# Ledger of designs, part 7: VH-VL binders against q10081

Target 1, 150 residues: q10081
Amino acid sequence: MSNLEFVYKYFNSLDVKELYDIYLLRTNVFVVEQKCAYPEVDEIDLKCGHLMLRNANGKLVAYARLIPEQQQTVRIGRVVVDPDERKNGYGRKLMLQALETSKQEFSSSKTFVLSSQEYAQPLYRSVGFKKCSDAYLEDGIPHVEMRLEL

## First folded at step 1 (VH-VL)

Design r9 (framework fv_praluzatamab)
Fold by ESMFold2-Fast, scan of step 1:
Structure r9 (fold): chain C 150 residues (1-150), chain A 120 residues (1-120), chain B 112 residues (1-112)
Amino acid sequence: as target 1 above (150 residues)
Amino acid sequence: QITLKESGPTLVKPTQTLTLTCTFSGFSLSTSGVGVGWIRQPPGKALEWLANIYWDDDKHYSPSLKSRLTITKDTSKNQVVLTITNVDPVDTATYYCAHDWGYTGSYDYWGQGTLVTVSS
Amino acid sequence: DIVMTQSPLSLPVTPGEPASISCRSSQSLLHSNGYNYLYWYLQKPGQSPQLLIYLGSNRASGVPDRFSGSGSGTDFTLKISRVEAEDVGVYYCMQALETPLTFGQGTKLEIK
């Protein structure tokens, strides 16, 4: 249903409520739900863009951060969908928008990369990402590197 | 290990409704991006795509068969059900369900298939 | 609907020789994300189809390196560098750029 709004901001442009919403969602998914033992908040947050998907009521339902890297590459990280909203296809909508937003904000971007947990690989494959590494542990959780080239 | 298995009647009379169940393990339809598709193959003929269902209950159908097809899922039972109404002898085929790793439409794991004969 | 056309439809090969199968689509399978939504499947006699190649050129898990996919847009090729007896079966290309998903007619690879 279409009263969904995408908002993209660099860290310095985030207001206090947006910052609270982002960290609440990320903590509930990565720390509480997925039981990550390591600190969720890191210094990369200060240097990257933040993509938010809000529903008609203004609730943050999905989020990803966009990290510009070398070689015209953008790393998409901290991809989360509110657990109560996972039946709505928001993850795929978020990933498609992350690619479009990256093209607009990082005009020379041609390569997109991400580190994917095993359960999340189908989501990323659905928008064209492919596995490009063997499984490895990140914060104690199995991941694979995935890549999409335009 | 991802596994799928088709079940249903092996013989159906013309005009009846055919109901096929796909029971799977090794993945969940609550996982974002995941889907299950149905593909059939008449004896000695090419593969024909029928329908897909995805984690978000998004459904796609073959346009030529859409009026006769219904695909549903029961996420808690790890099952996907395909219903075909008003069958005729040309619906005789081996029916497969397959794991779709997302909206890419690629089918990386297939069930063993179940042969359904439509005959009086 | 996108029409998928394979050639040849019958491919007798001597073991150890290379084999090549063509797949052509009625419209481009290249998405704006840079991927070709073209897939290759092998169906061995009496078995279910198995995925060989995804997104044009990527080998599926467990597929021997003698199999390779190439091409872009409307013209795709599956190559087997040295055919082995276990490669016998019907090869299908499939597009998943848009629904309905469509398969080629199939290419039957047989040992001479």
Scores: ipSAE 0.000, ipTM 0.507, lowest interface PAE 15.5, mean pLDDT 84

Design t1 (framework fv_temelimab)
Fold by ESMFold2-Fast, scan of step 1:
Structure t1 (fold): chain C 150 residues (1-150), chain A 120 residues (1-120), chain B 106 residues (1-106)
Amino acid sequence: as target 1 above (150 residues)
Amino acid sequence: QVQLVQSGAEVKKPGSSVKVSCKASGYTFTDYYMHWVRQAPGQGLEWIGAINPSGGSTAYNQKFKGRATITADKSTSTAYMELSSLRSEDTAVYYCARWGDYESYAMDYWGQGTLVTVSS
Amino acid sequence: QIQLTQSPSSLSASVGDRVTITCSASQSISYMYWYQQKPGKAPKAWIYAASSLQSGVPSRFSGSGSGTDYTLTISSLQPEDFATYYCQQYSSYPLTFGGGTKVEIK
């Protein structure tokens, strides 16, 4: 718990080890753990920013991607925390850093949005997000759209 | 550290209502969904519903919709489940349980349970 | 609503035995959970997301499965493992539990 590091890079700046770590974590959580049927790796990965949280041992413990959208909006997606590292508060630290990094990288950003699984909503609400849609099913999983305006 | 403490056992007559409380401590009450689950003697677990204490939004099992009302009081960090029009079949231990954030994906902390007995 | 069917409803086993409990869903699901409950106590979260062990759960426990069929396995049963195990889904509302599998000493 001594040293945590945040690293933010676009796809072309990722090295082979970072790319491996990101896809291993995302596949383990979304495909293996959550059994999501949609393709995990997509073309958005090539055009968005990648936020990584590493522990003192260099292990990737949390990740999110930051997708610039129209109307000064940033979509935060693929939010994951390593299953072995849960309950360490890394999700909350990641979200706060995602907002900070988005303000630095996308200076005109006024609005942040995300699609939240229902049980994850309290995490996002704790950092300022508010529900802005009715619940809907995405691949059989309950979700709500959430928004934060600065 | 995290604790959910429920109100004591109740004996009720058919047709009456019962309101069970669940006081949370050791975490930020508004950050986690609170679920209610019951278990009849010798039987399995049955989900009643849930509340998001931050906004007050609720979800109910249709079997209980119209009879169950789940509420939360942020000032006292207490969730409530009220069940009306009680029948003998409602005799059960009622549990409150916190749904962990997306990092735990389960009902990670449970109250001790409240026995509600409905008898004439 | 998604119905979960557990098999067997009860089993008798000896310390050191391999125990397998199954949970079958009426439709494909993504979020399967397992709980352990001992007599007179509230359930304890045991396995989440089909295969991930909750903190403090011994490594002799494992979960597997996808789609409609899920399994909880105990590789070498210990005295403290005698309990009732419940599966639960959160792929859609309402949340539903399986009927439970009681693991008893032979």
Scores: ipSAE 0.007, ipTM 0.554, lowest interface PAE 10.6, mean pLDDT 84

Design t10 (framework fv_temelimab)
Fold by ESMFold2-Fast, scan of step 1:
Structure t10 (fold): chain C 150 residues (1-150), chain A 121 residues (1-121), chain B 106 residues (1-106)
Amino acid sequence: as target 1 above (150 residues)
Amino acid sequence: QVQLVQSGAEVKKPGSSVKVSCKASGGTFSSYTMHWVRQAPGQGLEWIGAIIPILGIAAYNQKFKGRATITADKSTSTAYMELSSLRSEDTAVYYCARDRSYGHYYYMDVWGQGTLVTVSS
Amino acid sequence: QIQLTQSPSSLSASVGDRVTITCSASQSISYMYWYQQKPGKAPKAWIYAASSLQSGVPSRFSGSGSGTDYTLTISSLQPEDFATYYCQQYSSYPLTFGGGTKVEIK
């Protein structure tokens, strides 16, 4: 169908155009669209892997970061899809690739976790995540922790 | 070997502002996250915020939002923390600390000597 | 925010004793970090990623734990170990520290 490309890099391997693309997409979704005033760029960005989904024209259409944690666990964060591209199923494709990339980059990964806003829960449930906490506030926004074990 | 050298002690009046500097020597300044942490006399450690110099973007503890401003000048390898609307409760030693820029793990591995800020009168 | 509770808040022990300090997080976290602070000095990085010793830290120190419960242990307390030890989480903003455990040598 479409020629999509997944690219995975740690911070030190990102070039300036990739950094620009990542932060533009994240800012447009988390700060502008969601009206969240919390700092979008944080120190975790320097320590984790960055998964990029590009379309046939090279445009960054979806992104997530992969954070290795203790006990064979990977936290998936900053999951975003370009607002202009939401009818293309990129969020599901991104999540499935995040699981596959985590298995390749963090051998022995068996548990995947993420913090989910209410609207995003159907996406995560579609790839196997289940709620594992009561609602809590993160950056003033209600979230629930979700977990997938393999 | 990286060292962080902070500016000297300050005595300030309530309602004023203070700007503390932290100069890094050795290593690559822009690739490290620089944190600011304070400690009131006899009390524990409290995180104020941090800056990522390579991106020029700062994060803050909500408790200090609107009063703290963290900046960095890559050309002089110096980070700054300015705290405004000072109250007596702001009397503390203020530390800068760098976060490691490499690897899977992160922590504040190098700390400045601290700057005592006294708010009185 | 994630709250860290350290226990005990202070302890007094003899040289050669085994000392254990605990740190409990209000939520499951990715790794715990420990700092040593001596009177009048800046904190020093001591243990990172729950169990890894910072370069120069004596082997009598060890860290362990996962999820919500973490421990710092000194197998044979020495006079130079007089200090306050702080745990710290780096999993969520704002970054938070435990209240500290003051270790006094008898």
Scores: ipSAE 0.000, ipTM 0.482, lowest interface PAE 15.2, mean pLDDT 82

Design t11 (framework fv_temelimab)
Fold by ESMFold2-Fast, scan of step 1:
Structure t11 (fold): chain C 150 residues (1-150), chain A 121 residues (1-121), chain B 106 residues (1-106)
Amino acid sequence: as target 1 above (150 residues)
Amino acid sequence: QVQLVQSGAEVKKPGSSVKVSCKASGYTFTDYYMHWVRQAPGQGLEWIGAINPSGGSTAYNQKFKGRATITADKSTSTAYMELSSLRSEDTAVYYCARHEDYYGSGAMDVWGQGTLVTVSS
Amino acid sequence: QIQLTQSPSSLSASVGDRVTITCSASQSISYMYWYQQKPGKAPKAWIYAASSLQSGVPSRFSGSGSGTDYTLTISSLQPEDFATYYCQQWSSYPYTFGGGTKVEIK
């Protein structure tokens, strides 16, 4: 089994190399791979938590951001797995850790939400999320809102 | 319509090689991994290997490493599996199957119809 | 190599029965996947990520499990459910399948 490490930091605690790794991974997946030129970087990045999964070589293999919202809700966004590292179960490991980290960092939170593309719904269902909206378009791509309540 | 269409049945002699094709249509070929799985008569399923058509990277079951070669041609949206040094125990139906595993959670959702390879003297 | 052991290897049950088939992994895995195969046909994806149904799979099917032990359950067996069911893991190379469970209707 490879030695995996989860690291969670707010924006102001990220070092330059971590910031570089996060934006490289997000850009390669959301902009280059998904063929979308929509602005990826936003000001929410400055106000949320950043969850990183690194392999034994220190490579960033998966990432998600955790956004505290109103009414005891945490939104999980920008969920990505390095294309070269898929099929290792990292997406599921990341989501399980995102739930645990959110409970530790946002103790008042009882509800978790996310916006899911069609192909990603199986991942989110595997950790307990349920569809809670009809399909809607976000940047021209079909999405559904999903929710998990404790 | 998403579809994988495989080449027809083959009868081969021991020691020869066989190359099975799998032509993809109805989706972006480079967005999905392509797996090769075989099933001997009356037996279960056995994974041979896979290719990422986008970069050409491959993974093989060690049991077949050195005998199996998996390739992909982006211009024709076709994946290939070549198996060399054939023996009678290689008699099986060979399947290609696509797999979109962006987050590590999907099943092989579309399968070819299968290609029967019979190895006999 | 992760070995998957399915039980039973075959079963016969009546229409309307609850049927459970199991798949045990030789070591802990993150995901279990299930495929349905009818005679002379390619396998069909049936359940993914342990508990999620592929589109088009009837709601009488369910999957559950964690760690090393996983199950596929049919709440009320129908004639069209006659098939062999295979479990499969993605946790490590080489990817492996269980030996299959053949479901026959009495």
Scores: ipSAE 0.000, ipTM 0.520, lowest interface PAE 11.9, mean pLDDT 85

Design t2 (framework fv_temelimab)
Fold by ESMFold2-Fast, scan of step 1:
Structure t2 (fold): chain C 150 residues (1-150), chain A 120 residues (1-120), chain B 106 residues (1-106)
Amino acid sequence: as target 1 above (150 residues)
Amino acid sequence: QVQLVQSGAEVKKPGSSVKVSCKASGYTFTDYYMHWVRQAPGQGLEWIGAINPSGGSTAYNQKFKGRATITADKSTSTAYMELSSLRSEDTAVYYCARSDYYGESWFAYWGQGTLVTVSS
Amino acid sequence: QIQLTQSPSSLSASVGDRVTITCSASQSISYMYWYQQKPGKAPKAWIYAASSLQSGVPSRFSGSGSGTDYTLTISSLQPEDFATYYCQQSYSTPYTFGGGTKVEIK
């Protein structure tokens, strides 16, 4: 895909409009679309990296946060794709870039993990993630843990 | 520090029931599945089942269906495994075990084990 | 149900030896988990998700594998490593364990 731009920043480097765009997209997907009244904003946001995918019009169409963990592991969280932009392959492009960005920012990383909702598992499998837990509930929503080792 | 402390050894007659307890401490009891695994003398490990303490939902190995009942008491952070219609082949050490992450089925922490002896 | 076959069932080794034990699944799975058990004691979580060491496990231990075949290796056996090692799958229920590999002093 042409006319797409990836931007990666830590919290203190985000400008006001980027912060607005991130929380608007996350709230629209996790709270409004998925009807979940869980706390969306947390302290991890202050300490992790934020990966943004914008289209040609500058619209934030996909987002993920990258959280360095112990044992050369990076957790990819808050993965969202704008509902109006699904079927454009943005989720797959976002995940492939998240792996690449993690290698650049956390050069010792060998393992990538994420908590996946049921509907999202095919996306994560398509880029190499494998289920590694039974289903569990996060704020009433079924999830499974998934892992990828490079 | 995560600790799982089980009830003491039991000697039972065939046809009776046994209820083993597992008291958890050092973490939020409702955040992790609790599993039950047994080991017959000189044999390997066999999964019995699991409970989600938050909602009480359970999963069982078909081999124990109808005989094993797993429960949890949130107020005391204690899980229980009751096995009915005991047979001599049920003689084993019974372990409770907790996953490391919510819902994950690998067993990061184990109780010390409870020997259940079934003899006529 | 997924059956796990461990090889060998037992082995005798000396301090300083390289020890390799294998676990084969009856079908392809995502990850394997390993436990160490000493006589009269509960199993201890040892290796998770095929290759990650549990906190406190010495670096001489390593895990590898994918699909149906997984391996636990001890690069230089120490006296405290004499134990039985079990593999376990969590790919589908019922969760199953291998038969165990007993590592004994030679």
Scores: ipSAE 0.000, ipTM 0.487, lowest interface PAE 14.9, mean pLDDT 84

Design t3 (framework fv_temelimab)
Fold by ESMFold2-Fast, scan of step 1:
Structure t3 (fold): chain C 150 residues (1-150), chain A 121 residues (1-121), chain B 106 residues (1-106)
Amino acid sequence: as target 1 above (150 residues)
Amino acid sequence: QVQLVQSGAEVKKPGSSVKVSCKASGGTFSSYAMHWVRQAPGQGLEWIGAIIPIFGTAAYNQKFKGRATITADKSTSTAYMELSSLRSEDTAVYYCARESIAVAGDYFDYWGQGTLVTVSS
Amino acid sequence: QIQLTQSPSSLSASVGDRVTITCSASQSISYMYWYQQKPGKAPKAWIYAASSLQSGVPSRFSGSGSGTDYTLTISSLQPEDFATYYCQQYSSYPLTFGGGTKVEIK
């Protein structure tokens, strides 16, 4: 990886190739790999920001969406790293950029939250998130809520 | 910190079946894919299949489809691989190995110690 | 199915020699792993994502490559490096391994 590029856009600013890349990656990971039978595409996609990480070849290698919520809170969702790229530290780079982008786009934001599958907690802890709930089922999969306050 | 402990060696007759267990300790069992790999004496490594315990779904190498059944018991943190219609060519050390198939995930590679299955009359 | 071809199948070399092992995939992949296996033991993860060393792997080991061709290099062979090395692709099912390269010290 000689050159990595972050791109952040709201839905209406996405071109058709970016939209295709995002939904292809999300579908391959959340539906095919995690075998979730639940709808991956939802109306929140139309109202939130989309953060993309591309490699030197222009491939979308990681993605997250940033959802502004009430009480100065941003929810980070649909965090995904391309399976072929998981050992390159892209998840950590993505999370750090999500925090920086959120500060720029949602200047009043003080709190960041996400629903973490149990295996993903170490990634989120590495950028400062802390567990703030007991385990619960989301779409049949164990999760914990995690929070970071700046 | 993660440890995979497999069941002991078995001697089976041709045409019978064998069920090997792999008990995981440390970490969350349900969220990690558990793979099965075998190695015949003096030969290389061959992937049999995998299961993600939280979904209960298994993927198989087509070579073993119909003979191999991979299951998981979340309450005991144990994965199983059953191989039926055993032939002498199935004599091998069978390994379990854990990896994460994770959307924001990481890889780690923990292997069981192996279970020798000998098929002889 | 992605086929992995390792070369050579076996080699013998002297302590201090530079050793290279190659793994060629039948189609382009982004993800190659290397495992070290000593006689009577389970394989150990050795190199991941083509070039990253697992914790505890000596710095004399390195990995390189992209697309279809990948290489494991030992810059100065030591007695404890006697082992069989396997490459593995991670890009598609079924997961496949190379045939292995047995490294023997002269």
Scores: ipSAE 0.000, ipTM 0.474, lowest interface PAE 13.7, mean pLDDT 81

Design t4 (framework fv_temelimab)
Fold by ESMFold2-Fast, scan of step 1:
Structure t4 (fold): chain C 150 residues (1-150), chain A 122 residues (1-122), chain B 106 residues (1-106)
Amino acid sequence: as target 1 above (150 residues)
Amino acid sequence: QVQLVQSGAEVKKPGSSVKVSCKASGGTFSSYAMHWVRQAPGQGLEWIGAIIPIFGTAAYNQKFKGRATITADKSTSTAYMELSSLRSEDTAVYYCARDYGSGSYEPLFDYWGQGTLVTVSS
Amino acid sequence: QIQLTQSPSSLSASVGDRVTITCSASQSISYMYWYQQKPGKAPKAWIYAASSLQSGVPSRFSGSGSGTDYTLTISSLQPEDFATYYCQQYDNLPYTFGGGTKVEIK
């Protein structure tokens, strides 16, 4: 367990290097690796919180955005782990921190939701999320909605 | 290196309760789910339930709901499973197991305790 | 609940034999997990995510399958492989195990 740092910022507080790191990681995973036809950069990025996980060398190894949807509900989106850093448990660490950060930033949050690709479901289940929908297509990729209630 | 150490064997009378402990050392306790699984003599494995200490969230197999209570004490890195209204068919080895985080790149029950034999007889 | 059926429940084999164990789920699941248990010992994680070997598991072991049908194969059985093997699903609560397959010396 080397020194890992979590950093949480809203868009206007992100510096140029952080923006570069976030969009490079998201584009490499969602667009290049997964070949998804997602409009990767969207207006929600301007209004949500950005959670970054960096390793001891300062490399961005995992990321998620936190979107307040309803009173007491937070949607966790754009969950990515650097492909070169998988098998280090960073996805799990990121999800646990996303829940903790959401409690701090949205003090009444009790419900957490996310849209999961099929292969990613075991990660989310490992931190308590449960399926709450049948499979559906989002931008041509199979997904299920998942929920965690505290 | 993660190690799970369970409390010692128990002999209980029908109708009583038993509380088994599982102390974790080496590694992170609070953020990993702790599961309880039992095995009756000569039989297979049966999942009882689990707790994620950081959330205090416990989940149970419906078969044990109302009789099993799973708790965790983060300050001592110890998980507990209490089973009430004991019957002879509750005689089993009870295991705790840690859930590292499942997925294509992570195992499910990566570490297990040594087991606690609970014998229910008159 | 998702029911897991292992076949066979027991088998007798000799050192050097190829051994196959199957696990069928009552509905489609994301991945199957396998555990090895020796008499008097706790189970050990053996194969995760259908086909990934746990650290320390010999390469003669392999896992395969998708949907409802999964298989554990031992390409050349060794003396230390005589054990009971259990499959497990992690898709839905309650988490369930197969009935086990006891691999015995012939």
Scores: ipSAE 0.006, ipTM 0.535, lowest interface PAE 12.0, mean pLDDT 83

Design t5 (framework fv_temelimab)
Fold by ESMFold2-Fast, scan of step 1:
Structure t5 (fold): chain C 150 residues (1-150), chain A 119 residues (1-119), chain B 106 residues (1-106)
Amino acid sequence: as target 1 above (150 residues)
Amino acid sequence: QVQLVQSGAEVKKPGSSVKVSCKASGYTFTDYYMHWVRQAPGQGLEWIGAINPSGGSTAYNQKFKGRATITADKSTSTAYMELSSLRSEDTAVYYCARYDSEGYTFDYWGQGTLVTVSS
Amino acid sequence: QIQLTQSPSSLSASVGDRVTITCSASSSVSYMYWYQQKPGKAPKAWIYDASNLETGVPSRFSGSGSGTDYTLTISSLQPEDFATYYCQQYSSYPLTFGGGTKVEIK
């Protein structure tokens, strides 16, 4: 219920408005909000799946990309929630859907990995991820690698 | 529904240690960082440190020079902050605060524990 | 460490006044928060990520800023707004708070 819609598409299936919405949200979070010094858009976007969460008004409120890797592994990246829509539990809903979508799109997926901002670890732990590295800097922000095996 | 309930006020002598508790309820304890912040009478807020209750990893403000130790007990959903070698300037209200990683804020605070250090 | 300087340290204002308080960081910050604290109470989260109001915060409050300069504004001061406001950064450890701005009645 909650009147939310999940949409998953590979890059070539995205329409122009979906692409606009994705890059607008990612730029506002990673570049404007986080003051990232590095290019936000990369070539991995062309090779992975894009998971979108829209509210009842059709607004893109949360997003993640799903990157199939070797050894039945899926990397979840560019996890963002619209700053105006935080506190609504969208990040947790997004992560649970990312796992479900990965099982359906990558039928042999058993391992999920992500690079988590230090601040965001509790979100990922709430859906089963565990820390598996020491802290490191990514774009000037402390991160840790996290893993979930099913 | 979410509550952080701290232990009661303490009166301590200089050179002793104090251990303040913060019992969490109404949410999954291991899903949120717990931070500790103090406030001396009539003064501003000062960050002491934080713990990830799931893994036990900690971060500290170097101002406390290893005097502060933060721990968490998952079985009782309780975080602790111990401060050793107490001085009169450690007299303050000590707060625990939950960090909401999705909202990027400290959304719930304990009621505070007054620690008084006097002869 | 990143130092946060709030201006003014205190101000006196009347109900209905527009109040502006500032927070200046010694280096660029990515996450800035504001807290409201009333006497004898724990701080209450008020504005997160520079400009977003916490649930229950009246719309007369607004936050703005980026980099090193941040502002909290109250468009029409009400009696329940008399409190001390603190800014806080979460860009790097140690986490730091501003010295606070006490909003008092005239």
Scores: ipSAE 0.007, ipTM 0.562, lowest interface PAE 8.6, mean pLDDT 85

Design t6 (framework fv_temelimab)
Fold by ESMFold2-Fast, scan of step 1:
Order: C-alpha cells, then sequence, then structure tokens
Structure t6 (fold): chain C 150 residues (1-150), chain A 123 residues (1-123), chain B 106 residues (1-106)
C-alpha cells in the first residue's frame, strides 16, 4: 500500500472525524495563519466534493474542494497544506490529484478555475494555471482569477 | 530581473542592536517568503528565520528567538532583520534570501540571495 | 535539530575529473537543496528537490539521493566549478546546512 492516500467524498459521505479534520485544517491555515477575515464555512461545502490527502499515520496533510460549475468547468477552492508538512511538496501533489480526480468525477471537465491570493500564484502556475483577470478585492484581500484549459 | 539589495556594513558595540534591510525588486514581493541567513568568518551558513511578507507571519530558529525580529514593509518591498543584545559571536555576513511560497513546498529553497551585510561586533 | 554531515570537508581535483560529494542527514528528509559559494560572494542556488538543476546550472552537475543520503556529482570538473558547496534540509525547524565541501584545484 502507498504511504500517502487521496480520498474524495461529497459532503453527505463525510464522517464526523473527516469533517472535524477538514475544518480544523482550514481554520488554522486561512483564519489563524493567513488572517483571512471572512466566514470560512459556507453553503458550497454542502454541494461540492472534498479532496483529502492523508499521510501514513492517517493525518490530514492537505485538502481542496472541487466545485462543478456550468460549461464543463471545475472551480478548485480552499486549497490548504498543513504548515508542518509543506516540506514534502504536498501542495503540488494535491493540485495534480485535483485535476485527475476532476477528470474521473466530472468526465466532461475541460476548464479549471480558481481565485488566487497574490502569494499563492507560483503554486498554481507550477501546474499550468494562467492569470486571466486583473487584481480584484475579495473580502478586502487582493485576488486574481486563474484558469487552466485541458 | 530579481534583485535583493541589502544595507551597508555596520560596526556595533556589544550589547547594542543592529537592523539590516533588504530591498526586493523584479518580482511580486508578497508571493515569496524572505529568509535571513548568516555566515561567521570562515564558517558555514546558519538560518535565522523567515517572514511571509503578505501575512506578516514569522518563523525563527530557536537559537535566535527573543533576540531576532524580522519584519517586512509591503509598500516599499523591503524586509528587515533586527538582532539585539549583540555579542562578539554575532560578527558575520548577514544575507537575505528569497524562498518559495508555502503552498509550493519550496519555501525553504533560497533561489535568490542579497549581496550580504557585514556586521562587526567589537569593543 | 537535524544534523547534516558533508563528506569530504575538502577535496583537490583537476579539470576534467569526476567529483562526488555526499550529504548525510541524522534523520530521513524529503528534499535536499544545494548551493554553490565562491570566496567573498553570496551563495547561489544550485540544485533543488534533490535532483533538479537551477536555471543556468551546467548539465555536468547532477544531484541524487533520498531518505538520509544525498550526493552532488560533477561529471567533468571545469575551472569555474572550484567553489564551496553546501547542502540544506527543510524537513524540520530549524533549517540546517551541511558544513560545506570545498572543491580546490590540484
Amino acid sequence: as target 1 above (150 residues)
Amino acid sequence: QVQLVQSGAEVKKPGSSVKVSCKASGYTFTDYYMHWVRQAPGQGLEWIGAINPNSGGTAYNQKFKGRATITADKSTSTAYMELSSLRSEDTAVYYCARGGDFWSGYEYYFDYWGQGTLVTVSS
Amino acid sequence: QIQLTQSPSSLSASVGDRVTITCSASQSISYMYWYQQKPGKAPKAWIYAASSLQSGVPSRFSGSGSGTDYTLTISSLQPEDFATYYCQQYSSYPLTFGGGTKVEIK
């Protein structure tokens, strides 16, 4: 068996421990570490798929949500890597798996989009995303829209 | 063209403090961690700490925690490292160096370095 | 903290020689980085993620390794390669460097 496991589930299939792990990781990164002053939990969580990366010890080390949109588009959001685990390249592994999982779950997917804070652009560029908008404010924080065509 | 330009050499008395600056240009300052590394004469490299210029979050080598303070000014794309309670053992060349962002997993690879600032601590 | 031991501390070689330097970690790490430093100058990024060459680094350089043992190899030493090479880990705080390997001309 591999020493890293990817698990993909819709909200209704998440167990209590998975839900706890996801919100703990998201809150620690987006609210505590990154000081993003907006509501972290939203209704989209109920409608999207949740991609989890666990290490050999079962710890949740990285996470992203996959949101199917109109016109064969998937929006990738809430991309997060545990601060203690970033040395392992998990962000890039997560993004590559998000593309592969989207192909499997949404076979007609042709376009991937995400809203990126300025500091995160190098990660997304490394897996093929391109800036496709000028900077805009989202909850007071500068973002750019990025896009990848398959 | 990425450039990191540091402030000039300093001579300090034991017990004082020094603040070294690092002016970044040629890239988006907030996309990358900024690290500080020192090298005593004839010795190897020693990591002091890092800052995420976007959030202001910092990480320190415990050896320097309480004496080193790393800050960044987004408006001028400048990072600073202040070291207090200076001792003769702090005589070294101090470098700023750009790391990757923390999402990439390369935040601790130093792809561009400043020219270095010699800090001499003597009575 | 993770200790990095470089072997040898120094070596003397001639142009055209194959040179190999080793970096051993006191515990398993995910990636190793390498830097080249010439006297009086700042270090330069050289190899990242154990085996990927920094843009502009000549193809005669290569890196390899995993776990605790990593190597930097120069397949055919050139005059501009005489420098001190440092390995670096980032598997845990504090970030640590090896003691350096000085590659000198015979």
Scores: ipSAE 0.000, ipTM 0.491, lowest interface PAE 16.5, mean pLDDT 83

